VH-VL binders against Protein phosphatase PHLPP-like protein (phlp-2). Designs and how they scored, part 4

Target 1, 227 residues: Protein phosphatase PHLPP-like protein (phlp-2), of Caenorhabditis elegans (q09564r761to987)
Amino acid sequence: QIGVSGSRGMKNKQCIRQVRVENTFGFIDGGSNSYMSSSICRFMTSYLKENVSMDIRSILLRCHCELGEEGERLGASVMIIRVHEKRLEIASTGTMSAAIARNQKLKMIINGRYEIDDDEYSRIREAHGFVDEENRINGVIGSSRQIGHFSTFPVVLPTHSYRNIQLNEQIEGLIVGNNMIWNMLSIDDLNSTFHNNRSPIVVAKKIQDQLQSYDYGGNSNILVLRR
Key: E = the ipSAE of ESMFold2; O = the ipSAE of OpenDDE; V2 = 0.75 times the mean of E and O plus 0.25 times the DockQ between their complexes.

## First folded at step 1 (VH-VL)

Design l9 (framework fv_latikafusp)
Fold by ESMFold2-Fast, scan of step 1:
Structure l9 (fold): chain C 227 residues (1-227), chain A 125 residues (1-125), chain B 108 residues (1-108)
Amino acid sequence: as target 1 above (227 residues)
Amino acid sequence: EVQLVESGGSVVRPGGSLRLSCAASGFTFDDYGMSWVRQVPGKGLEWVSGINWNGGSTRYADAVKGRFTISRDSAKNSLYLQMNSLRAEDTALYYCARGRYYYDSSGYYEAFDIWGQGTLVTVSS
Amino acid sequence: SYELTQPPSVSVSPGQTARITCSGDALPKQYAYWYQQKPGQAPVLVISEDSKRPSGIPERFSGSSSGTMATLTISGAQVEDEADYYCYSTDSSGYYRVFGGGTKLTVL
């Protein structure tokens, strides 16, 4: 049996949305613009209901096209997860990360920031963008790979990462979350919380409580899948 | 040492023009948006105008649209405000402020974390 | 035109809790920030993103936001906290930057 849970921080701004249609889960983080996250959420829900078997990478790219004029200056992080009987698919763009629980350990499967290596740095600079000390693009954008931000093209690209993971009996579950989770909590702490609690709802709640103990009052969105 | 230093404030007649300058030092100027914020002596703060990191996007308060022009010169680490058709109500101390954008899971925001000491503009007849 | 509304003044005795409110229609969607300004000085950021304290700001300062109201709280106010306090936010479009009218805190 697979259980799902999520949690939010103290901030009441509705910039982060979750979607579920059958075996497909979506996470949308539209930054400070609640219209952006709400618009993408409505589009994704409708689109998934009509196109249940469509490739999740195609769905993610179509979310980029839905942004209209707001996408000129604003963007969003999007992660789509589809659960099958013997495999797990994840497609992601933006700042959310995912870790798989296997053999009593957590290992990162998706890093929420595209790696800024020498080639990526050169690409951004040639496109007249810049990367600051915090790896933000043009001082504001959390990833060089994110939907929207049409006015910065080709500095920010709507490309995605994709993983197709075969499920075996040693795979215990998945943790998905915003960048603050991975920056503030150690993998060891997350692993301990995951394995010391059977309920995915309890795991997500305890992770949120740990974030609050580190003086972070912002929104966090956590998905925990357990087998 | 991060510092902003304004200059150009003066006494000017209604209908006149004035150009304010702000010299930035101690940080990479072209990594930040910049704004002008004014304050009538003894009264509150009022945002006037903003410009993004490369000068490609500008914003103005309704009270100054069509009269003021914000610009920047990254080679000189300088911000400017060209003020035309000045009115008595434009009399104020004008601050240069650095706009630090924050983007995280909760949003996209701009806060003013570094301020200059201001330059006084007086419009009198 | 979008406006952030603050009371013009708040008075407390030393050691009492001061609360300064800021009301605006965009606050359910936009973060609030708080600035302290002492006479003859530039403003200083004391609360960021509704509730975060910048480095160097005393622990007695805290912030919160619920619905259309943001609140700056100073627990155990000290005479040195006497100043003008301004809330600041962005309107719902993200285009305009807006300051509240300011609140004069008097610590008697």
Scores: ipSAE 0.000, ipTM 0.422, lowest interface PAE 16.3, mean pLDDT 79

Design m4 (framework fv_masavibart; at its last look DockQ between E and O 0.04; V2 from the best seeds 0.00; counts 0 for: pae E 13.5 > 2, placed apart)
Fold by ESMFold2-Fast, scan of step 1:
Structure m4 (fold): chain C 227 residues (1-227), chain A 124 residues (1-124), chain B 110 residues (1-110)
Amino acid sequence: as target 1 above (227 residues)
Amino acid sequence: QVQLVESGGGVVQPGRSLRLSCAASGFTFSSYGMYWVRQAPGKGLEWVAVISYDGSNKYYADSVKGRFTISRDNSKNTLYLQMNSLRTEDTAVYYCAKDTYYDFWSGYSYFDYWGQGTLVTVSS
Amino acid sequence: QSALTQPASVSGSPGQSITISCTGTSSDVGGYNYVSWYQQHPGKAPKLMIYEVSNRPSGVSNRFSGSKSGNTASLTISGLQSEDEADYYCSSYTSSSTLVFGGGTKLTVL
């Protein structure tokens, strides 16, 4: 029971792609470049069909390794979710975030990097990179943790976050989205929308409508999983 | 060019601890994952522990989980294996092995270089 | 216990070809193209001979080749030479994102 909604916004092309193979779901955000998200999407889909049981962390890092020459200067955010009967796995790198709905509350479980803390700032500086006033890496890169950007290693790292969550009766579902959703909408509004609607597609659509009501013109992608 | 030199092996009694070191040279140590692989006398190879390039990811064989700790110091180009609560079945030559990638999660892991090994004997 | 099955021993004469099998399941050998082969002479560290099923590192003789069919990977050594006498181990990536080794095969060159 998965609902999905997305918007092109003011860009000509959608830079966010989705993958689904059996119980595994992938989300790829190429930032300002649709080539990267399309390339990774094709690779991930093909790879998952041939390797359906492969650990999702391995799949994420294989996406990094298979970027070819474009990976030297381009990159992407990737989140992979695998749904099991009694557990949920999430592996993520970049700016996408996830929140779990549990006991009438919505709580962040994966936080995308939208602000660089003191420790991350120090790491970047020690690696001879810099962070500008808009939190861009070396003036151009949107996140210090994402796949690709081989030429800036180790300033930009393809490291991932991983969660393995036991599903119980208190867990009602999951919301996944890119960073603008979490910055533009309050957690209380997202929680109300989730719990006032049974259908995951309706939840995703209502969240998209709320984003549009703020005249948001960027790309968005929303996944809702509901039990 | 690439060299891996293990040290710290010896004879210890069951229940004691031992720390192995692996000094690396000839490559950018901080860019690659590292493994410990062991081989009991007259037996085959057994993976023991792995660590990613930056030390953020570590994974252990079930036989040593909770007893052994892998770590690295990239400023010294050195890999470590802290072995606690040693058992007679831990008796083996311990090899330091270089991964071909920065993280074992990639699936592209194979060992392009091995150290000479250091013998650990656990006996009463 | 060995997760991957190899014959305990194989033998051949100089100039012959021999094949060593490595059999697993769909969660290791059959599921991924990440099989490697190592050669070990007595008292020495293992040496990489084949990686990713069929690729050969620099410096490894083209007499060594690797292949895979279903759940079985194979190492073939053509034009056997006395220095090929050694133990051979296969290794495969697994669905648990770990590595497993075969039990090893002793090659005797008669």
Scores: ipSAE 0.006, ipTM 0.531, lowest interface PAE 9.7, mean pLDDT 83
Fold by ESMFold2, look of step 15:
Structure m4 (fold): chain C 227 residues (1-227), chain A 124 residues (1-124), chain B 110 residues (1-110)
Amino acid sequence: as target 1 above (227 residues)
Amino acid sequence: QVQLVESGGGVVQPGRSLRLSCAASGFTFSSYGMYWVRQAPGKGLEWVAVISYDGSNKYYADSVKGRFTISRDNSKNTLYLQMNSLRTEDTAVYYCAKDTYYDFWSGYSYFDYWGQGTLVTVSS
Amino acid sequence: QSALTQPASVSGSPGQSITISCTGTSSDVGGYNYVSWYQQHPGKAPKLMIYEVSNRPSGVSNRFSGSKSGNTASLTISGLQSEDEADYYCSSYTSSSTLVFGGGTKLTVL
């Protein structure tokens, strides 16, 4: 069963997008730029309709390569999920995160919030970028791995995370979402919501309601998969 | 004011095709998901199809899947329903309805505005 | 198919309060707060009366109210008037994540 929820908050209402073509789901967060989100959404939808079995890692890289002139200074977070009968795939770059539910516990499997380790810091320094005290690249960019930002090359790279998850009896489901969800709700809160409710639609909407109860005015992008 | 006006209904024989249109005005059409909902004579409401605000996502009721195609043209503020291989059980008044959310991915829908409907009669 | 059950008809006299029920399961009505109610006069399009269980859109009379208890949502009409004579539909989501309408309730004002 798949529950999906999203809210267009008071800020930059058009900056997050979702797309589905058959068994493939795309989640796009353009940050403050609605043109980026809309452009990627249209491209991904059209491309998938003609190439429904194309490797999701290739689709993600193509999204990067097909950005227009706005991609020189702007970027986007993209996550692509493909659901098969016995497995699921996730390819992601940027600030979206995913957590798998297994044996009654949620565990982060793709972390869109990360600390710069020594190797990544060294890479950024060699590329003549800098990282501030809040782990922002050149003072403004929230991820060193995101599509776009061509003018920073090679500081910000479109390199993706990839997971191929076999669906066995222990796998209960998956929660994915943009960073607003993970910033405002603890993994424990999400775990409780997931496991106390059977319907993925209920889970997704309760997460949305929790965000709104904190008087958060931003956007959210949520997908819940439950077996 | 918000208006939704359906057109394209009529009497057709089984197996034929018909294309419905819904002209929208009075709101930012490209910001909202749109539904087709039908009502057979003397019967209740049945959802038929839904399309996301940008046209990228489409879903259909099982009774029409493979025969009907929903689409939209945001530059013309128009929603469409292409109905192929029509059957007598498709006889109904067809309404277009405006979702209150940008995207049907919000996990629920309710419809703040409805058109007046267009009658489709499928008979031999 | 519909997971939402409504009575086929209800009736009342002017000035009475009446209640229309919409019964589902814990996975559609009980677990969701997104039940909506629509009023439809003969030959006319439906009109949204209640959303998210109990909220009224602007321009809907406060004689209309919504509530939920367990797996049953209710639409209550106070001070019944002849113009309230119509069909009423509830809606929510099914466990399969699809939108569904109840079968409808014909309200007759005697």
Scores: ipSAE 0.000, ipTM 0.419, lowest interface PAE 13.5, mean pLDDT 80
Fold by OpenDDE, look of step 15:
Parts: structure tokens; C-alpha cells; sequence
Structure m4 (fold): chain C 227 residues (1-227), chain A 124 residues (1-124), chain B 110 residues (1-110)
């Protein structure tokens, strides 16, 4: 069962987009750039249709490689999820996060709220980049792990996290969302919402409503999968 | 024009060490992962080691793990393979190969350019 | 890790079409569209002929084509010529984020 909710909020542009091709879901967060999200979305959709069984990690990086000139100064966070009968695959770069529900508890499995550790910091510095007081790369880019931003290479890399999770009786579902969802709502809140509602559609909508109740006026996109 | 030139091969006794080099030119060396691939006489291709574009990530075949070390000097456009504790089964032509991507985890790792190889013979 | 399975040898006459198979599992050939083919003449380095199942690099003859079905990738050489006599190796991406080679196929042009 699948529930999806998205909102532009008070923004005129949609910078977060979803893709669905069969059992593969894609999230694209272009930050403040709707063109980038649209472009990647279009590409991913077409590519997935032609390559449905291709490794999602490869697809993610293909998105990076196919950006062309647009990728010189622009980038995006991309997460791809593929649901199999017995396993769940997630490949993610950037600021998107995902949590699985297991044994009545949500557990973060992909954390897009990446804190730059000492190693990453050193890597960035060695690449002649910098991190500002807002944790932005070179004062502009939201993450050092994103597709695009070719001009910053190797400061920003399309480094991705990969998860291959065996589905068993204890796994109840999955929540995916952009970074602001996780910033605005605690894991406990999300856990409560998930387990107090059986319909993933309702769960997704309630999460969206909660964001609005906190006066969040930005873009949001939520995917809820439930067994 | 892309060129890869291996050197350092020769005849050595078992247990000895040898260091191979691969000089790269014609492309931005520091932007690509590099591989060592070997081929025993009359046998097939076997990948030996891989190193990411910046040298931060390395991976070795089980057959050479703990004995071989891959490294690179991007300032010199050179790839290296330090081979220690050599065995007779290490006898092969060793090729350096250019990755099409900077990270071997990408899945885009195929070798668009190869060196001509250098022969390593380990015999008593 | 186990090599991909290729026939040890194939043969054909000039002008014919031949196919070399490369069989793996769902964790490599069957799971990903990252199959490459290399041509190797005696005493020479391998040359990339096909990448990503069916793409040809610049300078490679259009007589070479690649395809995949299930866990088997195939290299087809049409209009066989004497210069095509060589060893051919397939490779594939694996679920372990590594590469694996086939055992190689010797192509003889009769």
C-alpha cells in the first residue's frame, strides 16, 4: 500500500518531485531550483521505463552523468527506492531521509541531515572547498553529497548511501521525505502518526498537515509504504 | 591521445617484492579511478586492485589482499602497485586500466583504455 | 568470485554472423545493464568493444553489437572478418559493487 503527499507550500515553484515507474520510486530535491528537479525527473522517468531492472545505484549516478551543462552549477538530492517482494533497496544522495517501521518503531535508515564529520570536512578542504557557518558547501550548496555541481568537483560528489533491507514480518513500512519533514517533525511524532493510522494515504496526509500546522510554507514531499 | 604505459615488471623469486608503475597521459588523471588487471599466461583477465580518483578508496581481489598495495600520485599522473610476498601464481601480464568514472562503486566501471602491460614472472 | 560463463571457443567463416554468450546470475549480468565486452588479440592489450550491454565506443565497427536477455549477455559480430579473430571477454557489475570477468572466448575465423 502506498501513500503520497506533496505540497508547494507558499512557493511558486515545485522543487521536489517524485517519480514512479512500476516498483521503483524516485525523489528529486532540487533545493531552490525547479528546473533541475524537473529535468532530473524527466530523465529518470524515461530512463527507468527503458531500464526497469537496472541497479538503482547506477540509475542514481546516471542521473548525475546525464545532467550535461546544467549540472555545472546546479545540483540535486536524489533518492531511489525499489520495492521487491522480499527486499527493499534504497539509494540516496543529498538531503532526503528514510525510516523503516519495524516492531512498532521507526528507525532511520537513510539520514539526509548529514553532519559533516572530520573526515568529510578534511576531504572538502583538501578539494579546496569550505563549509560555512550554516553548513553549506562553498556558502551555497546544501550538501557535499549531491548530484550535479560539476564546477565544484571534487568538493561535491554524487556519493550515495545504499540500503538493501530484507523484508520480514517485523517490517511494517517505510517513510520517505525531504529534509524539512524530518527537521520539523520528530521521529517520535512520525512514529505515532504511522502507527496510529493504517492507511498510508492518511499517514502521508497527516504528516503534510502537521507540517502546515507548524507554519511550514516550503516544499514538501512524502512517501509512505505500508504492508 | 590517452596513453597508459606500465613499467617495473621482471623476473623475481617467490617471497620477493616488486613495484609496478603506470604513467598516464592524455586525460585528467586525477578525475578517474584506476585499475590493475592481470592475465596469467594463457589465462583470462583478473582484476587485481582498484583505486578511486583521489586515492581515498581502495579495493583488492581476495587473491592479493594483504600482499599488494595500490596507490597513485596525481601530481605525477602515475599509478602504482606494490607487490609483496610474491607467489608463483602471481605470474602474469599486469595491465593498468582507466575507469570511465571516478568511483569504482558507481557501477560505471568499464575500461575504455588499457596499457600494453608489463610482465611479472615469479619463479624459483 | 566466480567468473562469468563464456564458451571456450567459437568459430565462423568470413561474412558470417557469430554470437558469444556471457552467462551470469541475477546478481551481475541479470541484475544490471553494465555488461562490457573486450577484444584481445594475441600479445596485445584488451580493447573495449561494447559497454553497458549494447553501446559501442567511438571507432568500434558497427559489426559489433551487444544484447542481454535474462542472465545472459551476448556479443554478436556480423560480417565476420579475419581481423576479428581474437579472444573476447565479458565483464559485469555485481551486487557487491565490483566487477567480474568472463573466462574468455577464443574466436576463430575459418
Amino acid sequence: as target 1 above (227 residues)
Amino acid sequence: QVQLVESGGGVVQPGRSLRLSCAASGFTFSSYGMYWVRQAPGKGLEWVAVISYDGSNKYYADSVKGRFTISRDNSKNTLYLQMNSLRTEDTAVYYCAKDTYYDFWSGYSYFDYWGQGTLVTVSS
Amino acid sequence: QSALTQPASVSGSPGQSITISCTGTSSDVGGYNYVSWYQQHPGKAPKLMIYEVSNRPSGVSNRFSGSKSGNTASLTISGLQSEDEADYYCSSYTSSSTLVFGGGTKLTVL
Scores: ipSAE 0.006, ipTM 0.498, lowest interface PAE 11.8, mean pLDDT 89
ESMFold2 (binder alone), look of step 15: mean pLDDT 90; pTM 0.916

Design m6 (framework fv_masavibart; at its last look DockQ between E and O 0.13; V2 from the best seeds 0.00; counts 0 for: pae E 16.4 > 2, placed apart)
Fold by ESMFold2, look of step 15:
Structure m6 (fold): chain C 227 residues (1-227), chain A 126 residues (1-126), chain B 110 residues (1-110)
Amino acid sequence: as target 1 above (227 residues)
Amino acid sequence: QVQLVESGGGVVQPGRSLRLSCAASGFTFSSYGMYWVRQAPGKGLEWVAVISYDGSNKYYADSVKGRFTISRDNSKNTLYLQMNSLRTEDTAVYYCARDEGYSSSWYEYYYGMDVWGQGTLVTVSS
Amino acid sequence: QSALTQPASVSGSPGQSITISCTGTSSDVGGYNYVSWYQQHPGKAPKLMIYEVSNRPSGVSNRFSGSKSGNTASLTISGLQSEDEADYYCSSYTSSSTLVFGGGTKLTVL
């Protein structure tokens, strides 16, 4: 059986949200914009309840298409995870990362840390965008791949990463989190925490405690899935 | 030129074994997932097995599980199919094929088989 | 596991458009966008015509297009030509992490 757990900070404005409908989990990071994350959360919750078997990649694209006028200048990172009995699906766009625990090792399978390679740099330039010295797109945007930002089209695109993972005896679980977790903690630290603790709730709490020990003041959210 | 060439087909008796090989050239073999697909005479295509680019994930059709083993040797650019306990219903032309855009050793993406060999005939009869 | 359902044959005259259907379930065609189409001439290996429902590999004519609705995928060939006469197979990824083919459709150009 798969157990699930997550932790969520109490914040003045909630810019990171999560949703669960049956076997489908959604993670939404609006950056500093709580309205964006709230709007996507409400849409995804309602849509999933009416369309529980819809392809998660189609749901992610639909979240992009349904943003309305606020999507002209604003954007969000979205990750959708669907847990089946023998497999796991992940669709993601933006800055969130996922790491899978396999054979006693934690390995990143979706890397949301923004670093452009030569091909992406060329694509942005051909689309008449630019990347500044602080890796911001057109001086303001932190990722070239996330939903929203319609006014930049085709510089920022909502294209997603997709993973379909067979759940066999070597697969022990999954850690998902926003950039802060991966920026503040190494994969080795996360690996030790995951494998030294059986309960996903305890794993999530220990990661949360480690972030607090660095005096972290921003929004944070983590989900730990353990088989 | 990108190509796949199957070999090792022939006539065998039921219950015996046969090993097929597929030689790859003209592309980076270790970056692609690989398939075996068979076609009985006068019949349609039937998927047999798939192997990830590094060999860490293998999947089989129910009709061959426990009897067939897919494997690869990336240093020799060669795909293999070990067929044990052969039955008359295994008689077919066996094709190897590659999958465009296979993403990692931990999971499967099925984009489509963009390069096929010409096939090798396996006949199982007494 | 059951093969995807295709009509056994379809026919059309040169210049016409024809459509070949491929019907599965929510556990394959309906649940995933991993539907592909293959053309096979007699005595030849199959050739990939469409992948991921609607994408064409390089070198495939834009007369070939793909789509799906619900549990049914479709291959459409416009401007039918004599060289299009062949067997056509659809395939899909399944929720069991396997791949299945349709039974095949013989296209006859009249």
Scores: ipSAE 0.000, ipTM 0.427, lowest interface PAE 16.4, mean pLDDT 81
Fold by ESMFold2-Fast, scan of step 1:
Structure m6 (fold): chain C 227 residues (1-227), chain A 126 residues (1-126), chain B 110 residues (1-110)
Amino acid sequence: as target 1 above (227 residues)
Amino acid sequence: QVQLVESGGGVVQPGRSLRLSCAASGFTFSSYGMYWVRQAPGKGLEWVAVISYDGSNKYYADSVKGRFTISRDNSKNTLYLQMNSLRTEDTAVYYCARDEGYSSSWYEYYYGMDVWGQGTLVTVSS
Amino acid sequence: QSALTQPASVSGSPGQSITISCTGTSSDVGGYNYVSWYQQHPGKAPKLMIYEVSNRPSGVSNRFSGSKSGNTASLTISGLQSEDEADYYCSSYTSSSTLVFGGGTKLTVL
């Protein structure tokens, strides 16, 4: 049996949403706009209830296509996880990251930061976008790979990462989080918390407590799967 | 000792079929994904296909999709590649390879290929 | 077909450091952390040197290191030795759930 839990930070909680339908889990970070995270959450929940077997990459792309007029200027980071008896699927776009717990250690399997090199910078400029001094697109967008932002196409692309992981006796679980978790806590800290606690709810709460100990009051979206 | 040994290569005319085998020993074959990779004489490596540990998931390179079929028999510790409608451009040394997940507590596709066979030569010519 | 771009050749002297690049797109090297590097000596099967961008398998010298910036992955070999003379290939996972290799780089050590 796999246990699931999550936790949120104290400020701007409404910008982050989680969804669960059967064995499929969705995580949505709308950044500074609660409408986008709520809209995507409603669509994903409804769509999954009617299409429980739909490929998760297709669901992620449908979230992009179904954003309506708000998708012209707004966007979101989305990660979808489907748990099977013998395998785990993950599809992600934007700034969320995931680490697998294996053999008493955590290993990053999805890194949500897309680096902007000279080629990506040139692509963005040729598409009439710009990259600021903080590597933000058009001054506000945290990733050049994210759903929404239709009016910036092809500046921002809904490109996703995908992993298909075989489950065996040695896989202990998964931690999913937004960028703030990975910026504030080391993999070693997260590994210690994961392996010192059996309950996924307790793991998620202890991670939240560690973030708070650094006086971090922003949004955090934490999911812990533990076998 | 962890080993992979390919067999079944040979000379075949265009349009014919050939079946390659890969015998695994020294590890729990049923716990790992397996690959076929080919290399034309004097050229680089080209990925052909992958199969999951239980045979339920398979992916193919576009150049072989619809013509080649990857399969496995976990009771015999053997990986297979059925090659149909062979073309001269299929001429290559064919390697079987194991996913790096063998040394790990988990497995996933495209992790890295840590064990390779010595290859078997397939020559498609008239 | 090889889709990732590598230089055809690179050369160095013993004790030097060399770097081999592997350039793809946002749908392979740039989009995922599944880049592997293989060493192949003439007449031999390939050997895994680096997996998941920067990890070394057991038994691979720490003179070999991997990195990635944007759409380009790099293999760096420090303290170059004569036994390092070989062909080197990169590979990457793609958005189509397939794998693509680079064209290969011949490393010459004098």
Scores: ipSAE 0.000, ipTM 0.420, lowest interface PAE 15.7, mean pLDDT 80
Fold by OpenDDE, look of step 15:
Structure m6 (fold): chain C 227 residues (1-227), chain A 126 residues (1-126), chain B 110 residues (1-110)
Amino acid sequence: as target 1 above (227 residues)
Amino acid sequence: QVQLVESGGGVVQPGRSLRLSCAASGFTFSSYGMYWVRQAPGKGLEWVAVISYDGSNKYYADSVKGRFTISRDNSKNTLYLQMNSLRTEDTAVYYCARDEGYSSSWYEYYYGMDVWGQGTLVTVSS
Amino acid sequence: QSALTQPASVSGSPGQSITISCTGTSSDVGGYNYVSWYQQHPGKAPKLMIYEVSNRPSGVSNRFSGSKSGNTASLTISGLQSEDEADYYCSSYTSSSTLVFGGGTKLTVL
């Protein structure tokens, strides 16, 4: 069962988009750029339709490689999820996060809110980049791991996290969302919402409502998968 | 000329250790993922291990996991396979091979093993 | 790790076309387009013939072609020649970031 919820908030443009082709789901967060998210969304949709069995990591790379000139200054966070009968695959770059529900508890499996550790910091510096006081790359980019931003190479790279999770009876579902969801709602809050509601649609909507209750006026996008 | 040359093979008793080397020449060694593949006498190919271009990622076949260690020294253009706790079933010709697919730290890709060494024979016998 | 399934042997006459199948699962052949084929003559190292299901490396004859459907990859050799007599192995990337080979197929040219 699948539930999705998205909101532009008070914004006039949607910068976070979802793709679904058969058992493959895509999340694209273009940050503040709706063109980027739209472009990647269109590409990914078309590409998935023609290449339904392709490795999701390869698809993610293809998204990066096919950005063209717009990729020079723009970038995005991309997460791709493929659901198999006995396993779940996730490839993710950027700031989006995912948590799996197992044994009545949510566990973060992809954390887009990673801290820049010493190694990454050194890498960025060696590449002649910098991290500002707000943890932005070169003062403007939300993450050092994103597709696009070719002009900053090798400061920003399409480095991705990959998860291959074996599905068993203990796994109850999955929650995916952009960074603000996880910034504003605790894992405990999300856990409560997930387990107190049977419908993934309701779960997704309630999460959205909770964001609104905190006066969040930005873009949000949520995917809930439930057995 | 692009070339891989394995060495270090020989006859050993079960439980012993052996270290194989693969010397690369004629190409930028540090830009390629490297493999060990073995072939028992009269049998098929068996994947043993892979190491990324910078050594940051390593993967092993279940049959050798915990006993074998793949490593590389890019400054010496050399690939290694440390084999511990050897068993009779480890008897095989061991090949090293290159693949451009594991040449990134952020993306794993398989393009195929386009260059192989001649192989070195390892015999584990009591 | 279970090997990919190949026929033990295939045969053909000169000039004929033969096909070798390689069957895996959704975790390898069916899950990725990272299937390769290798030719091995007796006493020699394997040679890459096909990569990424259907791509041919430089120097490999255009008589060799590859395809995939579902969990099964196929190597086709057209215009069979005596020098094609060899063992052929398929390989695939796996969901565990590992590789797996097929059991191999002995091709005999009659």
Scores: ipSAE 0.006, ipTM 0.527, lowest interface PAE 11.5, mean pLDDT 90
ESMFold2 (binder alone), look of step 15: mean pLDDT 91; pTM 0.938

